# Ledger of designs, part 16: VH-VL binders against Cytochrome b561 and DOMON domain-containing protein At2g04850

Target 1, 131 residues: Cytochrome b561 and DOMON domain-containing protein At2g04850, of Arabidopsis thaliana (Mouse-ear cress) (q9sj74r43to173)
Amino acid sequence: QQASIAWTYHPHNATLDLCFFGTFISPSGWVGWGINPDSPAQMTGSRVLIAFPDPNSGQLILLPYVLDSSVKLQKGPLLSRPLDLVRLSSSSASLYGGKMATIRNGASVQIYASVKLSSNNTKIHHVWNRG

## First folded at step 4 (VH-VL)

Design o3 (from d12 with heavy chain V104I T105P, light chain D51Y; framework fv_diridavumab)
Fold by ESMFold2-Fast, scan of step 4:
Structure o3 (fold): chain C 131 residues (1-131), chain A 125 residues (1-125), chain B 111 residues (1-111)
Amino acid sequence: as target 1 above (131 residues)
Amino acid sequence: EVQLVESGAEVKKPGSSVKVSCKASGGTFSSYAISWVRQAPGQGPEWMGGIIPIFGTAKYAPKFQGRVTITADDFAGTVYMELSSLRSEDTAMYYCARHSEYTIPTYYYYGMDVWGKGTTVTVSS
Amino acid sequence: QSVLTQPPSVSAAPGQKVTISCSGSSSNIENNYVSWYQQLPGTAPKLLIYYNNKRPSGIPDRFSGSKSGTSATLGITGLQTGDEANYYCGTWDSSLSAWYVFGGGTKLTVL
């Protein structure tokens, strides 16, 4: 499977816990997932989580970016499911945790993250891509 | 601790171009977005553009679109900013800055936490 | 003209509290995280606040940030002579093609 997302929403504090799963094409590749917690119908301003292995150490590097028109991300079907609580960290507003495993021709990653949503926005727009 | 080392001062004639470099020392650029910010004498900082090395994609402020090119040699740990068709109004200090520390990452571009010391570019005849 | 509006100057005495405002819109401050920068004469800007209200290591707790709607505020308590500097807010603007914007700056004078 190319990419998937699992999530758990906590309405009492408007927090969304996420687990992103993706597979790298190559050891120097990247995978990305995006959400727009502030404006669900708008792609510009989406928050993107990018994962890639450090070429020197092989450690997974996790970085956030703000999407704009210069970044190409796929829109389309994304497998989603409720997140198992055993996979959540105690963090409430940042990237936390990442796991890398070699599968077939590449490495798979699992990224755990949480984000605080705007109180007046309950819909989230999801995107993903890899390179 | 990472430092950003910028290339030396430049004196250029109107109509020419200038290329400034920014090298990471004690770290790498592969996990960071790098911005170029200029500041004319007596003025505030002005964002020119930035690059996300893992996408290979640069973004430019509307005022500089078409005159600025930002590139990265991520393997060497160097980012470049080239400004063409220089005018006297381009006389300024040019800074490079990184956007994030991945040990405490966030979903958004958080502030520019490490800055180069700046490169003075003077455009005069 | 700056996309983000700051008062051009503020003044206060040592030991006092000052606040510096930064006003924007839904495409910048409301939608994105705000940072604050201090610039002493002859130096590069220094990050004081990121993520609306977080301090980098080494920044004293006299500096604080907050955000409400389309406005952000930098607070400085226990004002010291060494705090005399220019202060800039900054954030991502999601309009157009997305770009980073700075406020026009506020000169803090410690009298």
Scores: ipSAE 0.005, ipTM 0.518, lowest interface PAE 13.1, mean pLDDT 70

Design o4 (from d12 with heavy chain T103E V104L Y107K, light chain Y33F; framework fv_diridavumab)
Fold by ESMFold2-Fast, scan of step 4:
Structure o4 (fold): chain C 131 residues (1-131), chain A 125 residues (1-125), chain B 111 residues (1-111)
Amino acid sequence: as target 1 above (131 residues)
Amino acid sequence: EVQLVESGAEVKKPGSSVKVSCKASGGTFSSYAISWVRQAPGQGPEWMGGIIPIFGTAKYAPKFQGRVTITADDFAGTVYMELSSLRSEDTAMYYCARHSEYELTTKYYYGMDVWGKGTTVTVSS
Amino acid sequence: QSVLTQPPSVSAAPGQKVTISCSGSSSNIENNFVSWYQQLPGTAPKLLIYDNNKRPSGIPDRFSGSKSGTSATLGITGLQTGDEANYYCGTWDSSLSAWYVFGGGTKLTVL
């Protein structure tokens, strides 16, 4: 399985409903999904949800960000701004081909989110990453 | 790369129904719209309908309205097309095809970038 | 006939260029994105152009698309024998509850 995004835009309140699907590289890793409403396929300006398992409980933690031009992903801190989220939920398991995985075992994840956008844009280009 | 795997050929009697499946291999339909397109021998393609599985939105061509139903399973791994009240003129190759992008406000989907190999449906007595 | 009108056939020699037209109305071509598909005998259609003038990865620059008013055009330069195929335009028609429509098709013969 690989990462993917589905979405629906509600223009009157500038809300974008998103559903993310992805797989962690390792049980302690992270996965990020993003959209850039202004420019396709750019890291700078992307609105990103970063998911990783809580070391204590094993439950999924979700952190919203907007990536700044100063982003350097190989080492050093990741600089970002928080997103405006009106709704967010996640699951620790997904089903594919009759098999299920858990977060603690390098699991697939499904995340549903609703985000507010400052601009009305009917076309969305997405990015994703993991570590 | 992702492939669309369609169910096998069907031979049906007039008045019966047929249900063709389309399975995503190497992924799911979660970020895609899926269309069903048929092509009768010697003719061009004809769009029957399509669905965005994750949001449950289906659209149908007027010619097939009331006779065709397009659905997806709960995990968006398989999309189905059921055509009822079969006639001899329904003899055709039936393709599923994916659209990797769609308009958010209209829910229109445009370019079909990955196609199944097609399922032959023959309607005969 | 199809809602979108294409010439039934077109022909040219290797190395030449051809254009294939697709004519519609404001309810389809003028107000919606146009795609073009190539179909070789015995195969499923293959996407050549989407969003009026954009090429998918792997489609050579020889193929181009354009749209003006209620008409769209597929251009093919440097014709090769492997370009012999049927070509179809496609877009949404908004005049009813909305549905996707294909053109009637154009058979390209490379002489």
Scores: ipSAE 0.000, ipTM 0.526, lowest interface PAE 16.2, mean pLDDT 71

Design o5 (from d12 with heavy chain S31T T103V V104F T105G; framework fv_diridavumab)
Fold by ESMFold2-Fast, scan of step 4:
Structure o5 (fold): chain C 131 residues (1-131), chain A 125 residues (1-125), chain B 111 residues (1-111)
Amino acid sequence: as target 1 above (131 residues)
Amino acid sequence: EVQLVESGAEVKKPGSSVKVSCKASGGTFSTYAISWVRQAPGQGPEWMGGIIPIFGTAKYAPKFQGRVTITADDFAGTVYMELSSLRSEDTAMYYCARHSEYVFGTYYYYGMDVWGKGTTVTVSS
Amino acid sequence: QSVLTQPPSVSAAPGQKVTISCSGSSSNIENNYVSWYQQLPGTAPKLLIYDNNKRPSGIPDRFSGSKSGTSATLGITGLQTGDEANYYCGTWDSSLSAWYVFGGGTKLTVL
């Protein structure tokens, strides 16, 4: 089981570059990463990125979300609303292209994302989950 | 054991729309793919589309693009299929079905291993 | 219009064997995994074979599947009167938007 997040903050434009790393439990599973710039103790308000394989094309699908107070990552719905993102890309599966990624049990993915913060807050709290 | 429970029979007029539901009982949809398949009287099954409920990502058969919408409820573990601009030719049994997963090999969904009992939709004036 | 072609009917006596063919193309059968379904009158289809030649738990070994090129075959040995049903092949068709296709169906009569 491996999971991590790395980040680089650009203070002039309040942009946060993120690199998410995760390992799938099963070939049809998903992995999720999130940050909550507003509160470290709550999942509510988290900006999350969820990755899962398209069963027919084999391509990774990347879905940005924000969790509301009624949504929980584990044993509940994952989706609240889309993230406000500046840029998304992936080294293992192109978000901007049609390259296929083969997902197997124990397969790892790296996802790169840029997010614009509404406040100049560099204290980042992250969550990780998979199904 | 997981069962798929479909909503009750519908009688509709031409030009209207119908929305059929499919709910998991004794388990959840989770990462499974759910398909909608119809069968007109005396004919074989016809795939309309499918969805992975946890993500809301839907795919549609070319014949039904623009007329069918498949969605998933965020909380209840329920999948819906809405068919618009109904014609008498849409009179059929409508099934929801779960695709089996390949464990340890691929992300591919194979055949449909669990089926609902079907919902009869009759379109008549 | 069926994308996958099956013979409309097949017949045999109890205890005998039959084969049911399913013909397609490179966009479906050749590059995807084939499933087979049994449908008894008044019931939903039942999965008999998946991944070309594998049986779900509870399906007797009298049922077998195979695939060669753009064609697939369902084999049934030791025919029983309870096998009298419609049989359908099914697979994904790889295209710009992938879709699942069924064969036209084969009615098996046990004489």
Scores: ipSAE 0.000, ipTM 0.514, lowest interface PAE 13.5, mean pLDDT 70

Design o6 (from d12 with heavy chain Y102F V104I T106D Y107W, light chain W99Y; framework fv_diridavumab)
Fold by ESMFold2-Fast, scan of step 4:
Formats: sequence, structure tokens, C-alpha cells
Structure o6 (fold): chain C 131 residues (1-131), chain A 125 residues (1-125), chain B 111 residues (1-111)
Amino acid sequence: as target 1 above (131 residues)
Amino acid sequence: EVQLVESGAEVKKPGSSVKVSCKASGGTFSSYAISWVRQAPGQGPEWMGGIIPIFGTAKYAPKFQGRVTITADDFAGTVYMELSSLRSEDTAMYYCARHSEFTITDWYYYGMDVWGKGTTVTVSS
Amino acid sequence: QSVLTQPPSVSAAPGQKVTISCSGSSSNIENNYVSWYQQLPGTAPKLLIYDNNKRPSGIPDRFSGSKSGTSATLGITGLQTGDEANYYCGTWDSSLSAYYVFGGGTKLTVL
């Protein structure tokens, strides 16, 4: 089970609630999940939530990113932080906040998020990776 | 790169049922729609039905409604197709295929980009 | 009862161009995305075109798709002997209970 997603769709407000499940390659690794509102399954342009464990405490850190040619992915300070609500907007979709949790034995992560879909494009293009 | 691994060939009697499995190797089905497509000898492909496992809802072609059931394990990389009341005309190659895109409001899925190698089902008495 | 109609066969010489049509109705081609599949003997179908005119990674630009009203077209330029295969269009049909439907197929012979 490298990664999986559970969805709940709310048609009255065109919102998807999701829970992403991922497994780290190593205790010092990361797991990322996101959507690309502009292109199918391309990493460039994706709005991504990246989870990684704090090496000092083992607590998960969750950070939002936009992947484009001007942004390089880099690990932040070694500090545990709660997930803040994230709002990333586009004409096709928006990503709203979430929550993280460590599942048994510290090797798995859950990321809770909400996605607002545009009436212009009801197709979902999402990506995930780990390192 | 994900591969779709289908279960082995089946030989069945008329009136029985068959259940074929499709397993993702190198990935999972949780973020995809999966279809079952059959092809009788010398004929073109015929869509039977499909499922988006994360929604749990299956769609079936009118011809197979009531005879076919498509299911998926919760968070597993396996999808199943069961066809009941088998007839000799059900003799065909049965493929599973993955769709990377779907429409959320209608649950239509498009472009079958990864295919299994097919499972031969022979119905004879 | 929706039917996607393709010519049963087309043929041309190596290096030539061919087009394969797929004719439907407003309940299928006009209002839904069209895909094209290539099937070589003894193999599963292979996706050539999705979303009317997009190519998956690994498909050469010799293959193109288009859609106009209730019809879709697959174009193949620079024909090669390895292109000899059956070609199928596919899309959703909403006139009955919604379901995916394939065209009748076109056999391409490279002379």
C-alpha cells in the first residue's frame, strides 16, 4: 500500500473531501499529494501538500507548495507545526486545508484536504510522490 | 510504471458464473477508474462496465445489467468482474483497463491508458 | 441505441497519409471526449488519442485526432508497415443509461 485516497463528494457546493494515505520510503523521507488544475498529471503547476517527519521528535510536519519552474522543493526548519488551512486558487480547482496524523509505527501518514471544483472542469487530475 | 495482472484462463459450463480479477502491480487502483472490456473471437471490443473504487459505485453497459457485477477491495489494488448465467456467446477474451481521468459529477471515465493482457473465458458443455 | 460508425477498411502505401472517421450523434461524440485505440493482432488495444486530440507519452506525432460536431477523425501521416492494425474510436453514450461504446473498427492495410 504505497498510497491511496478516500473521497467524499458534496455536489451542493462542488467540494471533494479527501483523505490521502501514504507510506514513507525511510524515516527521514517525505510524502506529497496534490492536484494540478491546469494540466493532467503533470508535476509542474501542481498545488501540493508535503509531509515529512521531524528527525528530532518524530512528529509530522505538513507544508504547502506550488511546483513550478521558479520553485525548488526544500525541507524547512526541523520544527513540528500543525497544518494551517491552505487556500490555493485557480479557474479549475482550489485546494483548502487539512490535517495530518501518524498511523501505527510512524511509517504511514494521513493527509486530510478539501478541493473545490470549478463548474468549467469537473475532471480531477491529481499527483503524488515520495522520496 | 503500473501493470495490470489478470487471473488465469477459465473453462465454464453454460448457466454457471465466472469471476475474474485484475490486480495492480507497481501501484494501486485507488486514484483511477477501472473498466472491463471483452472481445469475442474475430469481433471488436465491447465495454461491460467499470468502477471508480474510491466512490464504490459501478456502471454497467445495458446489455450486461443484471448479469455483471464489478467490485473492488477497499484500498486494495484488486478489481473483480463476475459474470453470471454464462452462455456460449460469452466465450471471449476479458480485459481490465485503467482510466486516468474521470468526470466527478457524472462519473464518466476517459482514455484507457493501461490494459491487462486479458483472461480467456471459454463457455462450453 | 447509439452506434459509432467507422469505415470497415482503409488502405494506402508506405509514406502516405490516411484518415479514419467515426460518426455518431449528440448523445455520444458531440457531448463527450473521444479516444482512439490501435489493436495489433494478438494484443490488447493501445491508446493512441484521448480527449479528442491529445497523445499519451510515447505516441508519435504522426497520429492526430480531431472532432467536429458529431464526427471524430483519426489522422495518420508517414504510414509505416507496422501501422497495419485495427483502429477503434470510443466514447460515452448518454442516450440510454450512460455507458462506454466502441466504434465498429477500421482495418488499416499498408499496401
Scores: ipSAE 0.000, ipTM 0.548, lowest interface PAE 13.3, mean pLDDT 74

Design o7 (from d12 with heavy chain I54T F55L H99G S100T V104L; framework fv_diridavumab)
Fold by ESMFold2-Fast, scan of step 4:
Structure o7 (fold): chain C 131 residues (1-131), chain A 125 residues (1-125), chain B 111 residues (1-111)
Amino acid sequence: as target 1 above (131 residues)
Amino acid sequence: EVQLVESGAEVKKPGSSVKVSCKASGGTFSSYAISWVRQAPGQGPEWMGGIIPTLGTAKYAPKFQGRVTITADDFAGTVYMELSSLRSEDTAMYYCARGTEYTLTTYYYYGMDVWGKGTTVTVSS
Amino acid sequence: QSVLTQPPSVSAAPGQKVTISCSGSSSNIENNYVSWYQQLPGTAPKLLIYDNNKRPSGIPDRFSGSKSGTSATLGITGLQTGDEANYYCGTWDSSLSAWYVFGGGTKLTVL
């Protein structure tokens, strides 16, 4: 199994708990998943969380990135660009309402993340990719 | 700030099963993985498995695969560890511990930073 | 079965320095962050070091950690009798099945 996602919505505090399962294509590769809570009328783009091994320690690290699939109607890669970590750090906190946890099993990884939603809508579009 | 409260001591017969609970007090499990760690008398700690309580996703150490089951009751804020086919060698202290966490604004890996006080399980005939 | 190797015991006099080694492989120590735990008699393990070399709040600076290749080291300076305890390294093993592994432990005796 290449990729899957599971989620649990908590209406009391409007948070969505997510678990992404992915498989690395290579030992030095990355796995990315994201959600698009944005409405079709918004020009905000999707937010992606990418997991990859730290070159210095080999420990799995998680970094937020922007996917601008709204510009690419049909053709092109799902991951359109990474963001500078320093530029994203303060804004990413408003998208994710909780802490993250990871479990790695050889070539596979599970990523847990919480997302704070502005409404009680549990319908979320999601994407994944790897490299 | 969260504390982990474990269930009381158990005395079991060989061949039976035991179920130990771990309850969050002063907070919830929602942002953390919870591990179960065993320590036999005079020996070092041994990781049995862990779970992400909000999602119910569990992982087990190879030695315990097939004998251990870790589950979570998210709304009760409780994690359980059930060990079956008990032997005298399963006599040990059983701990639950809060595991690794990461944040989006800072990268930190904390190991197991909050531990329960342990539950004594004695297997005798 | 991957096992992290520690010396079974180490000793030194009060005020001296000791180092405790933890040896593993590329599937654990080399490619994962190492933690160190102190266990006093009758208590649960206590986190001393995480992320190879960082201290949790409340841990004095005389405790330090380091990692090089497949080995990690816990350093303790200014030894006190209250440091007599078992010390364990721990890390994730990323081999065929991901699981957390502890070292075999080192008993520190002061004096």
Scores: ipSAE 0.006, ipTM 0.516, lowest interface PAE 12.0, mean pLDDT 70

Design o8 (framework fv_diridavumab)
Fold by ESMFold2-Fast, scan of step 4:
Structure o8 (fold): chain C 131 residues (1-131), chain A 124 residues (1-124), chain B 111 residues (1-111)
Amino acid sequence: as target 1 above (131 residues)
Amino acid sequence: EVQLVESGAEVKKPGSSVKVSCKASGGTFSSYAISWVRQAPGQGPEWMGGIIPILGTAKYAPKFQGRVTITADDFAGTVYMELSSLRSEDTAMYYCARHSEYTFTYYYYGMDVWGKGTTVTVSS
Amino acid sequence: QSVLTQPPSVSAAPGQKVTISCSGSSSNIENNYVSWYQQLPGTAPKLLIYDNNKRPSGIPDRFSGSKSGTSATLGITGLQTGDEANYYCGTWDSSLSAWYVFGGGTKLTVL
C-alpha cells in the first residue's frame, strides 16, 4: 500500500501517538503527513511533518510546519517526543525532537510522533501526500 | 507585497534550449510551491510543471515530460525552468506563479502571486 | 480541446450579473478544489477565487464561486466595464499522471 497509519489515543492527557508509513514517489522525493486541529477539509492551519532523504548520505530529515495563509510557511511547536526511538534509522534531529526511519531501499518511511489534540477531539482528520 | 521577478525576453532558434529564472522579491519561496505556466498567443494558460523549492522536488505535465526541467536554488531564492528542443510552437509568454497554500493532499492549490511573464520567441 | 470546458464567451450590460460555468469530471472538479483566474489584456492571470468559493484579500464580494458535482461556477454581480477580461477555471487532476489543468477560457464582454 502507498500509505498506512496506526495510532493510540491517550485521553488522560489528550495525546495521540502515531506511526505513519509512506512510500516515496522517487528516491529524492518527500513524504508528508499532517492534521488540521482547527478545521477539517482545509489545508490552511494544518500541522505537518515533512520527511525527505538527504541526497548525499541517504539520512532522513524531518521538519515540522504549520501551513497558514501568511507570506511564508511557519515551523510549528506541535511535535513532541517520538513514539519509538529504538527502530530509528536516522540520527538527524528535527525541530522539537521528531524522528523517523526508513525500512527499505529508500522507497518507504515510518514517521513516529506524539501530537497533543485540543478540546479532547477524538476525530482524526489527517492528510498525506508525496512528491 | 511579495513579487516574483522573471528574467528578460529571449529570442531563440529552433532546436536550441531556453532557461528562464524566477526570483522572489519582498518575500521568500520558503515552503511555497512554484509553478511554471505558459500561454501561446491567443491561447489559454497551460501548466508545465511545479517545484517545492526547499525540497527540490519537481513534477511535470505529461506533454512536457522529457523536454522541461524545473530546478530551485534555495540559497539564492530562485527557481528555473529550462525547455529544450525548441520549436516555433514554443513561442509563448512563460509565467512563474506561487501557490496560495502549501498542501500535502493537493499539491497545486490556486496560484495567488504571478510573475509578469517572460516572452520567448522561437524563430529562424 | 481543454480538459475543463467553459463557454467561449458571455456578455451582459453594466450592473447586471453573469455566471460562467466550468465542466469537468470526477478526476478533477468533483474531487479537487477549484480556482478562478481573471486575465486582463496584456497582463498575467489574477486569482479571483480559490478553494471553490473563497476570495483572496482585495477581491470584492461581487465575485463568488460554487461547485456542484463535476461542475463549478463563477458568479459576477454588479458588472463593471473593468470586468471585461478572459476568465479561466483551474484545478488539480488526480488521474494517473496528476497535474494542474486550466479551462479553455471565457471572454466576458461588457456591452
Scores: ipSAE 0.008, ipTM 0.525, lowest interface PAE 11.7, mean pLDDT 72

Design o9 (from d12 with heavy chain S100T E101D V104M T105S Y107H; framework fv_diridavumab)
Fold by ESMFold2-Fast, scan of step 4:
Structure o9 (fold): chain C 131 residues (1-131), chain A 125 residues (1-125), chain B 111 residues (1-111)
Amino acid sequence: as target 1 above (131 residues)
Amino acid sequence: EVQLVESGAEVKKPGSSVKVSCKASGGTFSSYAISWVRQAPGQGPEWMGGIIPIFGTAKYAPKFQGRVTITADDFAGTVYMELSSLRSEDTAMYYCARHTDYTMSTHYYYGMDVWGKGTTVTVSS
Amino acid sequence: QSVLTQPPSVSAAPGQKVTISCSGSSSNIENNYVSWYQQLPGTAPKLLIYDNNKRPSGIPDRFSGSKSGTSATLGITGLQTGDEANYYCGTWDSSLSAWYVFGGGTKLTVL
């Protein structure tokens, strides 16, 4: 499959441990996964993790971003322009307590993250894309 | 593909501590949860605790809470289990085991598909 | 005592079928996925079944698993002398400090 997700919810501290599994369309491409913790039904304000290989070292880099109102996400590959993203500040990035991404078989990536959820919202919507 | 290589047998005195290592060979631990399971002579397996190395946080069975510490060195591909305040009833075979990952199952780490050969720990006065 | 209850022993002749039960509660078997492990003398346990009824690569189809309510069952058909071993069920217990639990074990004798 193109993407899958597995999770474990910890009710005591309202954290969600996630593993997102995605596939690159290019060896130099990117894979992104995200949520909007403040408004799950809205794309604007979504916090996303973008994984891509460092062209110099080949090591996988995982960076957190916030989508601004000028960004339009498409399901499937981005074809026309890069995402116009804003890097999360360190305080915003605290939503992702633990994080890691690894490349498997050169074509797939696993993104592990811990996300702090509002105790009043047990419904969470995620999005993903690649380019 | 991945093999788990455990450290050698240990003989310890009561009240001391033991630290057993488990190293991934032919792969890494970054994508896996690793559990420690012990088995006393003639008894069934008993789960002690586990760790997902990338999160760095371990979980322990109630019986071992306060006596066991599980840690990971992701660079070396090694996971450790340290058991303190040893008693004669801690004499057992100690196994590390890798949980099924998301390439086998979308469910969270339910099975243990790769096991080390076990480390014998003997506690005698 | 173990949280998960298995019969201590079961026996049958070569070519026959056996079933091994594993009984628990809603905090473990009913709301979680069950695994089964085979342990030959002097060896580490080997995964036979995961996710209630799935087999890892290399496990023959004569081994099967099922779950109903708070109980799980391991089935072995076409018994061979090499199946003589201890068998353990295992799953997570969903209490607040979730932890992994094994059954007490069943010794299979192939007569």
Scores: ipSAE 0.005, ipTM 0.536, lowest interface PAE 13.3, mean pLDDT 72

